VH-VL binders against Phosphoribosyl-dephospho-CoA transferase (mdcG). Designs and how they scored, part 21

Target 1, 226 residues: Phosphoribosyl-dephospho-CoA transferase (mdcG), of Bradyrhizobium diazoefficiens (q89xp2)
Amino acid sequence: MTSPCKHGDRPPGRHDLVFVSPAGWRAMLDARDDLAADSLLARWPKMRWPTIRRRALPHEATGVALGLPLPPSAGKKRVALLVEIDHVASVARPPSLQQARAYAPRNWWPTLDRLDGLALRHSVDARVYGSLAWQSLTGLDYVTGRSDLDVLFEFRSETDIDRFVADVAAIETSAPMRLDGELMSADGAAVNWREVHGGASELLVKSIERVVLLDRHQFISGATGS
Short names: E, the ipSAE of ESMFold2; O, the ipSAE of OpenDDE; V2, 0.75 times the mean of E and O plus 0.25 times the DockQ between their complexes.

## First folded at step 8 (VH-VL; framework fv_livmoniplimab)

Design f3 (from f1 with light chain D28G S30D; at its last look DockQ between E and O 0.55; V2 from the best seeds 0.78)
Fold by ESMFold2, look of step 8:
Structure f3 (fold): chain C 226 residues (1-226), chain A 119 residues (1-119), chain B 107 residues (1-107)
Amino acid sequence: as target 1 above (226 residues)
Amino acid sequence: QVQLVQPGAEVRKPGASVKVSCKASGGTFDSYTISWVRQAPGQGLEWMGRIIPIWDIAKYAQKFQGRVTMTADTSTSTVYVELSSLRSEDTAVYYCARDSWEGYYMDVWGQGTLVTVSS
Amino acid sequence: DIQMTQSPSSLSASVGDRVTITCQASQGIDNYLAWYQQKPGQAPKILIYDASNLQTGVPSRFSGSGSGTSFTLTISSLEPEDAATYYCQQYDNLPYTFGQGTKVEIK
């Protein structure tokens, strides 16, 4: 006699790409004149571009918190969106390095190829976020001469994280851009790769729901599913 | 190109439950929504609901609310639909289908599982 | 829920005929409409998405038109292989819904 069955908790994933249904877009545009007035935002649904999952603010108790980063030509700002779960049509992982390569500056290609090879050797799934991701998703100019390469490194239980970040640092030595990125466990908890490489005893662990300091070994142990 | 693999047939008595699997071959479900559609003999297509596997979150058509459960196991690239309190009217072919990337139309279909609810 | 109503429920036509099937939505769905073909013993196959876009590999004798609440699937010159049941489906809002189908037979 109880309420309909509810499935489990929301998955922890700050970088998940989220497609909003046509009805969801209409509801947002009808309710928010600022969105409807922006020519790029008003056309976003027709272009079939996704949004990105973000951490909810305290006043966003219900719904799915989403972000939409605009390109530099449109002011380089992140638009905050909030939609009902029933307006989520699909969820996708961020673009892979391989998918994004064609959209990167040519002088980035050797670094992308080295990172892809490194990821394969360490059993790491490498994906992009930030400016290169949005350039690959939209075809709009997001990457500038000052852009970082933002990589999401999803590791597995057998991954030697310390060796991996040392190899990332070695690749950065010859890279034409700053390598930024996160090491992410299968459950979506993530840390900045530089904190791990730098030998920090406590790591700032980020998930969709919270940010917490964990001991280095606690993060590595918990992330491997031991 | 991904293929969706389903069992061929299941037989159940009224009042029982059935759980039908749908496994991706040559791909994964990690970036796609999966719909379940059934078709009773001689009848049209009926959308039952969909699941977003990476979030393990489902939406069901109102007709099935309370009797249907959809689940996902992304580690095996498999989704499931379970229908409980079976009636003779539930005799149908049950299709899984992968929606387009944005979750709109269904572009890849399984071959279907015939579920027969016997007297 | 958005109700989709197809007409006719069935039709019989000769090879070479122009065949028209309509689909009406209970509310505006812009162009968020797909058409499927289903032959006996087979899963449905997508023909058209976004009301008018032909899926790759589908013969050009198939076309779609319409927006808002009224949509049409046209077969410009019916072929024997086109004997099937055709369904429209809206994807403007969940739950997604199908029309009841139109059975096309060859005379």
Scores: ipSAE 0.808, ipTM 0.910, lowest interface PAE 0.8, mean pLDDT 89
Fold by OpenDDE, look of step 8:
Formats: sequence, structure tokens, C-alpha cells
Structure f3 (fold): chain C 226 residues (1-226), chain A 119 residues (1-119), chain B 107 residues (1-107)
Amino acid sequence: as target 1 above (226 residues)
Amino acid sequence: QVQLVQPGAEVRKPGASVKVSCKASGGTFDSYTISWVRQAPGQGLEWMGRIIPIWDIAKYAQKFQGRVTMTADTSTSTVYVELSSLRSEDTAVYYCARDSWEGYYMDVWGQGTLVTVSS
Amino acid sequence: DIQMTQSPSSLSASVGDRVTITCQASQGIDNYLAWYQQKPGQAPKILIYDASNLQTGVPSRFSGSGSGTSFTLTISSLEPEDAATYYCQQYDNLPYTFGQGTKVEIK
């Protein structure tokens, strides 16, 4: 039974960082013989690195579905994990653009700064996910010359979304990397910003629970049918 | 620097309920786990449970299961612990504490709230 | 539940003395142990985390050691302000549990 979202609290969402208890890590790894030989996974709990919340797979056992992306040096393998809710020790939002900046290539800095400024002007909370986020969280090399910048834009009811995404697109024209990312409503539902910018009447809306096609206006108004 | 502020004292009769608040000042606790620890007079520390406000999930020590409820209000940066069916043995100082980033040890503490249960 | 046992329950020492407090876990908890100091009428204050890491702002006379089931808090040279009760706490698994405490008094 998903606890009714209290007024003002967002439900557990995609891209949330999840820290797991020591006992939880042991339980997760002990359940996965195929991971026993992975030195980086063995190191992960010792380094106190987080996992990321993912959508549960069909027919997956009850628990909190977690993902762990390994760096390119380790083959970019995405490890799917499952943990009991009681072993969730803490949850955090992805790093801010400011937090991640120091870990980004220097040629990314102007773009990061412009996006940060844009977010502030539009009262949007901007967070980083993907390769840059993991690079900032672990200190390991995740970002490559082909990496996109993945940004989560949490917008508010007062946000002019059309103008915002237009400005994002404008920033991308001078960016050394592709700007990928999602617009996220207060309820945790998210859409690729490019879909919105493209003027689509229907948007592919992703949440932790489902993927649905919604009317553009419904999504923007926060009426995601959850 | 984040500070946790609690009320000074609460007095209740046996069988009543008490709700203690813990407000974060100087920052947000959206990305933190908050633990509650109590200490009876002249006794040691006892972990009651923890809440993760961002997900609104809580875990309680078995001893308090069924009598304790932890809640969070992110809009006010306040966490609450409610203890029902109070007994004299529940007389204690109740502390809220911020867990470390990982949610492990407690690095920031409130000043504590003295809850007295007396007939 | 993991039980934490501290020893001694109390001790009295002179200024400048070396003080040692031990904590024993009922099962292996690796290095997932913290030490707290509590003075009368005050909230606990963290001293050491991960068995041996000194918290920022804590005097260097405090140190922690140990792993697995046996842990030690050491005060290399006791100061008057160190009069307090000390607690160990495991965070290997829920519920978190504390030792019963060690009261340190100054002679």
C-alpha cells in the first residue's frame, strides 16, 4: 500500500539516491552470487556510495528496486539490486548543478553555470543525474567525450515551462555536450524536456510506478492522474 | 549550520499521548534521516526509531511498535514523534538527531524534550 | 538485536591520566561503531565514527580503535572537561543500539 503522499511531499521518485545499511548491503550481495567476484561492488559499501532508485521490473520481488551503474572502466554495467525497505538508511536528491560542477570537464562549466542561472530565474530546482552525478558522488571516471549532461528540472506551478525549455534549447546550441534531461512535476512525474520543447500534444510521462502517455496540459498542470 | 530545535518539556497523564516536535533551522533535512533517541532519568540512551522525510518512511524499535508514530512535514522542516498509551516508564528526555549523510551515526542532536508522565 | 556492552560502567581518574573504555558487540559489526560524549544536562555529542575516525572539532586526545566485536575509546591525557558519560553505538543494523554507558569522573 503506497502511503498516501502527504500534502507537499513528493513520492519516492526516479533518480533518488538511496543509501543502504551495512546489513542491507550484505544481504543484497549475498543474494547475488553473480556479483561476488566484482571488486567494485565489494568496495561500494565501504566507500559509502549510494545507489539509485529505479522502477521495479515486472514480477520483481517485493522491496526497493535499486540500480548501480558501473563506470565505463568497468564496462558500464548496470547492476540491478533489490533491498528491503528497512535497510534503506537514507535517501537524498541528486546533486545540484553547483555540487557537480567541480567534477565536470572544464569546458562544461559555462553550460552548467548558464543552466543553473536559468533554473534560478524560473524557480526551477535543477539536479544532475547520469554520468556527471556518479562522477561527483564517487570520484570515479564516468564522464567521457560522448557523455550527455543529464539534468532533472523540477518545475513549479508558476513555471513557464514553454519558455523554460526554449531557453534550455538555446543554451544547448553553444554547449559542448548534448543536454538531456527531464522536467519533473511536484508529484514526481517526469517528461523529457525535448518532447515538451517539440510541442507534442501528448507526452511520455515516466514515474517510479508507471510510464503513461498524457496530455500535455494535464502534465503541465500537475494532473498526472496519479 | 543545521540545528535541531525541540520544545522544552511536556507533561502528560498515564494513558495519554504526547507529540514532540523537532524543527530544523539553518538548513533543510530533506535529504537526511532523523532518529529519535530517549533517555530515562539516570539511564542510558535508547534508540526509538528513525524517519526518512523525503520518502515519509519510518522504522521503529520493536519495543515501541504500535505506540510510536514518526511523521515529517517538509514544508516546515519539522519532524514529529508521537507516543501513545503513556506510562510512567516513558518519563524521559526525548532527543531528535540527524543521522549522517548515509543515515548511520547521529552527528547533530536536538537539545531534548523532557516528557514527564505522572498521575 | 545487536547488544553492546561497555566496560567499565564507571571510572575515576586524575587529570593527565590515560583512560580506556571498551565496547563489545554481540556480533561482528565491522567498523560501524560510533562513540558519543554526554555531559550532565546536555545532549550527546559524537566523538568518533566508523570506530576510529575523529569527528571534526574533537580534541586529538580522543581516539578510537577496534573492529569486528571489540572496540576501544581512549583518552590519552584526561582533561577536566572530559568528565562525562560515554556511549558506544552500533549502526551495522537496525535497531541501532547503544552501550550502557561509562561514567568518567575526575579525582
Scores: ipSAE 0.893, ipTM 0.956, lowest interface PAE 0.5, mean pLDDT 93
ESMFold2 (binder alone), look of step 8: mean pLDDT 91; pTM 0.937

Design f4 (from f1 with heavy chain G27Y; at its last fold request DockQ between E and O 0.63; V2 from the best seeds 0.81)
Fold by ESMFold2, fold request of step 12:
Structure f4 (fold): chain C 226 residues (1-226), chain A 119 residues (1-119), chain B 107 residues (1-107)
Amino acid sequence: as target 1 above (226 residues)
Amino acid sequence: QVQLVQPGAEVRKPGASVKVSCKASGYTFDSYTISWVRQAPGQGLEWMGRIIPIWDIAKYAQKFQGRVTMTADTSTSTVYVELSSLRSEDTAVYYCARDSWEGYYMDVWGQGTLVTVSS
Amino acid sequence: DIQMTQSPSSLSASVGDRVTITCQASQDISNYLAWYQQKPGQAPKILIYDASNLQTGVPSRFSGSGSGTSFTLTISSLEPEDAATYYCQQYDNLPYTFGQGTKVEIK
């Protein structure tokens, strides 16, 4: 028997961080007066902060579509960027829970510690996205009193997903924030953890390329390496 | 500790191909770009290209275009460079190096693989 | 391609001497320059990044300066273990390129 997917190759995903080369930043700032005029955007390349992969807009047939989420103090917007592939210098996974902990509000720390321990027990790679991720990447204030904790849980074939989400629910009981977690399969597709915990027969599956409804078994089988 | 481990030596005839491995450990493999740099005997350093492992996408210096292929296997944390149509001037030490997180300079180096193309 | 020209190609100096190596870029590369040290039979290792920032674990006798097109690596007081070949490398634009190298020998 032959498998159509080999050895854990992962297609480009919704949460990939993308570092733009010095030449790439220069080209974008030269072409976009609105970027050059914004003091925070002009500073981005000097600070060596990444951007994030996004879906292409309709007119963006070539290049790599990137987003740059600005902090609340800058008006809660995501700046759309487009670069040539040669200006992608590096691509990284989102910050781990452990890396992000120091940048979280102190009252979040016990919840982050419990989630990190749970992830280790279940062989889950736990990372942050959203406001805490960008706060940890930049040091700027992204997390507010109303912020969710956005966690990406990438699971493996040995993960008991049903037990995992039950344990996540138990942790949320005493958490000072809502957990907006996603379960991510090996192919980069993700679902909200609450849909799985709630026993939904069909799941809303998100990837960089599409959003579709899939049977629960289809998603879980793909996620555990079927 | 961050490490890049390469085989020590390879010998080939002119016209053949060689594939050199680079096994990474001690860091999040799919968050860093890997460069390949070669050094002919008694000569300086020559950047061959780089690969972005998470996307398995490579860019090559022009002089190697058409003869070089770089690939990544994230499941084994291993990068490969394959050079085809070997010539005597391809005799060199081939280094893999991990780029900085933003993909700019090379902060960790393998010990190199000596590829000898015999006459 | 950005050409990196290193000078001198070699030098010989005594322990305790101040050693200066220069690197010239064919175009403005801002501060996107690294310096590497390579001892015989060994892989290169990073000394300095962004023209002037000392890599962790590198002795303080090493320093870098410059911006734009002209850059300098200085060893304030040469030690015997500093006998090596030194390379500059730009990372402003692809392809990344190295200088030709400067061999530093102890008299």
Scores: ipSAE 0.813, ipTM 0.920, lowest interface PAE 0.8, mean pLDDT 89
Fold by OpenDDE, fold request of step 12:
Structure f4 (fold): chain C 226 residues (1-226), chain A 119 residues (1-119), chain B 107 residues (1-107)
Amino acid sequence: as target 1 above (226 residues)
Amino acid sequence: QVQLVQPGAEVRKPGASVKVSCKASGYTFDSYTISWVRQAPGQGLEWMGRIIPIWDIAKYAQKFQGRVTMTADTSTSTVYVELSSLRSEDTAVYYCARDSWEGYYMDVWGQGTLVTVSS
Amino acid sequence: DIQMTQSPSSLSASVGDRVTITCQASQDISNYLAWYQQKPGQAPKILIYDASNLQTGVPSRFSGSGSGTSFTLTISSLEPEDAATYYCQQYDNLPYTFGQGTKVEIK
């Protein structure tokens, strides 16, 4: 009997890395005949690469919904997987800007360093997701000349969000890539930083459970009603 | 340096409960699974369960189901195991261990806590 | 549950001897096996992971081999400091399970 998952203080995040047990990998792949021909998927558990948490579809009410993005060389296919909770072996946060830096194009380094410094000054926890994260995690080529830098900014109640996003926008003006990313509250609710910077009164708020339109002030104050 | 620090010893009576702490340092606490393993005097190693701190989810060995509770405090980087309805057979050294990045093998161990259950 | 069986339960050997410990799994666990060393009064220490990968800082006299259901830990030349109990552990599936241990004594 699996002890009921007492959700700790932090809800599961959409960008959390999920490691699956060997038995779990076998179970997932055996259930998917359509994936049997994919050599990279067969290699994935052997290389000990993680998956990513995704929102569950309505018919996926039981289990943990996982995503696996394949690199451009493999057609950028996004594989949707479902695993039993008992086969989750470990969960990790996405890589930091510093961790991902070594895997980024050299011309990205100044932007990464500036963002890291900005996050530190504002007491924001910055993590990388998207193509750069997967490049850092797998060593495979995910970043292309058209790739955006995707950053997750976890802010606190004391964070000056308006100033922070203005500073992010300022950094982007000299960046060789587009800066994409999300502002995430402590409860796991997230908004695209560009929506906040644009001064929208209503924000598209994404969580692991729902996508909702919320008032800007409600989101910033952390009053995202459970 | 990665370290897991445990208290030295605990003494309890039969029927009581014991809570053992494991303070982690030297790594990103919320990104690693912690396993608990016990060892009775002169016996082998026995896996009790594991907790994933970031999601606060635990899985226990069937033998301990209903008597064991694992919890994590991310603010203090500490994991706890509580064992209730103690018996003499629960006398053992209790180890916390950090699982590998994938949550597979145990790469760092605490020094262990001797729990003695005696009348 | 996956049962792990070690052999022998104990052995005595001389310094310089080749020592071999075996571990058998009740089912195919591929290479998802670790070996640990435990000295008296100490916590276990990992030696080998993924059946054959030597943990950083472990002497090269230790080696692991095997896959599927049969695994072997080898000490090529036994040193006095190798007196300990050794355990195998599978991590193919929960619950994780250990072998019963092999006590290695120096003659």
Scores: ipSAE 0.918, ipTM 0.967, lowest interface PAE 0.4, mean pLDDT 94
ESMFold2, look of step 8: ipSAE 0.794; ipTM 0.908
ESMFold2 (binder alone), look of step 8: mean pLDDT 93; pTM 0.944
OpenDDE, look of step 8: ipSAE 0.902; ipTM 0.960
ESMFold2, fold request of step 12: ipSAE 0.804, 0.772; ipTM 0.913, 0.904
ESMFold2 (binder alone), fold request of step 12: mean pLDDT 93, 92, 93; pTM 0.944, 0.942, 0.945
OpenDDE, fold request of step 12: ipSAE 0.916, 0.912; ipTM 0.965, 0.964

Design f5 (from f1 with heavy chain E102Q; at its last look DockQ between E and O 0.70; V2 from the best seeds 0.78)
Fold by OpenDDE, look of step 8:
Structure f5 (fold): chain C 226 residues (1-226), chain A 119 residues (1-119), chain B 107 residues (1-107)
Amino acid sequence: as target 1 above (226 residues)
Amino acid sequence: QVQLVQPGAEVRKPGASVKVSCKASGGTFDSYTISWVRQAPGQGLEWMGRIIPIWDIAKYAQKFQGRVTMTADTSTSTVYVELSSLRSEDTAVYYCARDSWQGYYMDVWGQGTLVTVSS
Amino acid sequence: DIQMTQSPSSLSASVGDRVTITCQASQDISNYLAWYQQKPGQAPKILIYDASNLQTGVPSRFSGSGSGTSFTLTISSLEPEDAATYYCQQYDNLPYTFGQGTKVEIK
C-alpha cells in the first residue's frame, strides 16, 4: 500500500543530495571490501560530503540507494552504495545556479546568469547537478573542457514549458558548453529538456521508481499516470 | 537568519495528546533535518527524534516509539511533534532544533514549548 | 545506545578561573561531539561542534578537545555570563544522546 503522497511532499528525487551519519558511513564501507583501499572514499565522510540519491538496481537489497561520483582525477568511477534509511542524516536539494556559479569556469558565468534569470522569469526553480554540482559541493575538480552543464528545472503548473525550453535553447546557442538538463514536475518526474523542445509527442519520463513513455500533455499537466 | 518559532505553552490531561508546532521564519527548512528535544523541569536534555521534511521520514527514540509522531508541512515551513497517551512525566519544555547542514548537531533552536500534563 | 557521561555534575568557580568539563562516551565516536550552553529559561546554544570547532560568534575563551571516548570543554577565563549548564552531545549514531549536564556557578 503506497502511502498516499501527502499533497505537499515531493517524493525523493533522483538528484537529491543525501548526507549519511558517521555510523552509516562505517556500515556502508565495511560492507564493501572493494572500496577499502580508496583514499577518497575514506576521506568523504570526514569531509562531510554528500552522496546522491539514485534509482535502486534490480534485486538490490532494501535501503536507500546512493551514488558517489568520483572526479576525473580518480577515473570518474561511479560508486554505488546502499544505506539503511535510519542512517540518512539529512537530505538537500542540488545547489542553485547562484550557489554553483563561483565554482564554475569564468566563461560559464554569462550562461549561468542568463539561465538563472530565465528561471526566475518563468517561476522555475533551477538547480545544478553533474560535474558542476560536485565541484561546488566538494571543491574537487569535476568540470573539464568537455563537461556539460547539467541543470534541473523544476517547473510549476503555470509554467509555459514550450516557451521556457525555447529560451533555454536560445541561451545554448551562445553558451561555451552544452546545456544538458531535465524538466522536473512537482511529482518528481523528469524529462530531458531537449525532448520537449524537439516537439516529441511522447516523452521518456524518469522518476526514482520508473522510466516510462508518457504523452507530452500528460507529463506537462502533472498526470504522470500514478 | 532562520528562526524557529514555537507556541508558548500547552496544558493537557493525562491520557490526552499534544501537538506542538515549529515554524521556520526567515527561511525554509525543506533541506534540513529537524530534531525534537525535551527537557523535564530541572532535568537534562533528551532527544526525542528527528524528521527530514523533504522526504517526510522520521526516526524516533525508542522511549517514545508508538507514542510520538513527527510531521512536516513544507508549504508552511512547519514541523509538528505529536505525543499521545500523555503522562505526568511528559511534563517538559519541548524544543525543536534545526540540525546542521549534514544533519548532525543542532545549530538553531526554537524557544521551547512548555507542555504541562496535570490531572 | 551511546551513553554520554559528564563530570562534574556541578562546579563553582571564580571569575577568571579556568574551568574544565569532561564528557566520556561509552564507545568510540571519533570527533562527532558537540557542546551546548544553556542558561536558565533559555534554549540550548551550540558552542562547539566536531569536538574542537568553535561555533561562529562564540567567545574564544571556549575550546573543545578530545576524540574517541574522552572529550573536554574548557573555559580559559570564566566570565560572569558563563554561568550556565553545559551539555555534551554525540551525533555518531542515532539516537542522539546528551550528557547529564554540568552546572557552572560563579562564586
Scores: ipSAE 0.884, ipTM 0.952, lowest interface PAE 0.5, mean pLDDT 93
Fold by ESMFold2, look of step 8:
Order: sequence, then structure tokens, then C-alpha cells
Structure f5 (fold): chain C 226 residues (1-226), chain A 119 residues (1-119), chain B 107 residues (1-107)
Amino acid sequence: as target 1 above (226 residues)
Amino acid sequence: QVQLVQPGAEVRKPGASVKVSCKASGGTFDSYTISWVRQAPGQGLEWMGRIIPIWDIAKYAQKFQGRVTMTADTSTSTVYVELSSLRSEDTAVYYCARDSWQGYYMDVWGQGTLVTVSS
Amino acid sequence: DIQMTQSPSSLSASVGDRVTITCQASQDISNYLAWYQQKPGQAPKILIYDASNLQTGVPSRFSGSGSGTSFTLTISSLEPEDAATYYCQQYDNLPYTFGQGTKVEIK
């Protein structure tokens, strides 16, 4: 189990990509006949595609809880996986906005470019999750005409968060898709950007282990402790 | 092009500790696993363990368990291995290596740090 | 722990010779095997990954084959610069382990 999030530490995050070792894939598929019969899941270890960190269920006291969202063509199935910590081969941050651009619909490109420019101006690290991330990681068709753009904005203490989210809102006004974005502190805690833009004094903060209500100031201050 | 930069040499007495650094130049470690491999003079390669920097977790080969600690400082793109209670048989070149992005084989190697343990 | 055994421990061959090095795993490791070359005074260098895939920039005279427990590195026509020690490594399961090495010398 991932250690609890603590201010100033860099604990595992809920958006982390996790590459499972060959032994880990073998163990998971051997234990789950329902998964072993799925032809797309058989490709996962062969293609060396990652999985994603998820919240552990109460009975998952040991190990690493992982998720695997299948593409829409497979019925939007989300596979829940659990592996031993020793079967984690590598962990990566989500794809950068820049890395994902080539895999997005062409009419999204101006919005992606504006977001990348905004992130640079504010010293924010912009990454993607959701359908665009999985399309960029696998090459499979995840993005549809109804897809949101899911962006993860990792900010610093010097970031003027209120100005940043106002500028995000301005970009969305002319965007061809809905922006579903999270502001993430350095410790991996995240909040929906719309809650911040809406002026809420307390924010619903999500991390790998918990969901808590924090004062706006405490969330912002906690992000730069390390 | 990413390079892994290590100090050239360290000298220690038996019973001391040594901490060897490995810094990425032209890249970062924050999405990669880093292995440490040592090689005693005239001997083969020996995997010591690996660290996953963004989770700050490590796994060590059983031989080194209890004497080795691997740490990472992602803000400086640097990882460290520390070996305590040094013995003469710990004299070796200590390599850091960046694993492939998927975390299997080692595709970029540092030049190595010669650690000499002598009385 | 998965033991990796290389054969031979050393060999001496002439330029132009075909050289074959074998690596045996103590259990099935599928194709999760790499080969490294280490020249005197240098860090190891990856040659082959996934048993048979050449790393970018590696000369085509090197090839790898095998699956399961038995693997082979072949140098089709030995060159003087191939004098080195060669190591196999499994990455099927932790701890990762190396073979003891095969030293290749030019006669």
C-alpha cells in the first residue's frame, strides 16, 4: 500500500502510470479467468502498455491498485487490477500536453497550443489523462466526438492560481471540447479547476488515499512545501 | 542525449559508509526506474537493486539487504546509493543505469564510480 | 532468484570466425533477456533486448535468439573491436540477474 500523503513529501499519485512486470502480468492473468479470455487484455503485456494507479478498495490492504480503461470499441470497460509492489517495473508521469498533441483530433490543436502556452507562462506542468492520454499511450481509438479534454495542471506556490484558472476558462470559451481539468499540488493532491474558478473557499481535494475538504489557502500552500 | 554522471572514485576504510551520486544530464529521472550494478575487479556484473524515484521506493537484492539504501532527489535529477559497513570485498566499480521507460533492461549507463575499501 | 549460466566462460577466436555464446536460465523467462557488451575500462552497453531485438546502432553481425530457458548470442563474423566480455541478463522477475560473463579474445 502507498504511504499516506504528507505535506512536503512526493508520494505516489492517482494519475501515475504504472508499468507492470512480466511476472506481475502473469500472476494477474493466471488468477483471473475472466481477464485471461479477453483478447485485448492479452495484448497489454505484449505491447508493454501501462496501467493507471487507482484508489485501493478497503479489502485491498496490500499491493498496488491499478486500473485499465479499455477503449470505447470494447464497451468502455474499466478493468480493476491488483499487483504486488515488487511487480511494479516502472512508474511514469502522465503524458505531457505536448506529447499527446499528435494524437488529438486536428481541431483540438489550437486549444492544446493555447493551453501549452498558458502553462509555460505560469510555470505550470500540463499533462493529460483520460481518453487523449490513453490514445497517445496505446494508439487505440479512445477519443470520440463527445470526449472531454482531461488536463492535469501541476502548479507551484508562485503560481497565481486565480489568474491561471480565469485564463483556462477563457480558452475553453472558444474550445471545440469541454475542459475537464485538475489542479495538482506537488504532493499529488488535486482539485477540479472549476471549483477554484467558481471561487469556493473550501475545495474537494482528491489524492490516491482519500478525498477531503480543505481550505483554499491550505491547498495552495501545501503544494510547494517540497 | 541523456548522460548519467557519476563521481570517478571514492576511498573508504572498512566499517565506513559511502554514498555515490548519479545525475542525469540532458534529461530527468522522474519517469524512469534507476538500477545500480556493481563490478568487483576482474569480476562480473552484479545487480544491487533499483529505485523508482517518483514513488521513492526501492528493491534490493537480498545480498545487500540491510546495508544498502537508495534515494532520489527529483528536483536535481539525482539518485544515490549508500552502502554501509564496508568491507574489502565491497571494492568495486558502482554503475547507475537508467532502465528503459517500461522498466526492464538498462539502456543508459553511467561511467561508474570506483569505490576502494582499504585499511 | 533466477540463475543465469553462460557458456563458455571464455573463448579465443580469429577475426572472421562465427562466435556463439549461450545463456541458460534456471526457469522459463519467456523472451525477457538482454545481452550487454563490456569493453575493457568501459561501462556495459546494451546490444540485444527481448532476446532478439538489436539496439539502435549495434552492428548487424550481432544477433540473438532463444526463448524460455535457452538463449544464444551470435557474432556472425568476429571483428577486432568485438573483443569484450558479454553478459546476459534476465528481467522476467526481481531480482534481476546477470550471467557470469563470457570473455571473447582475438587470437
Scores: ipSAE 0.725, ipTM 0.877, lowest interface PAE 1.1, mean pLDDT 88
ESMFold2 (binder alone), look of step 8: mean pLDDT 91; pTM 0.939

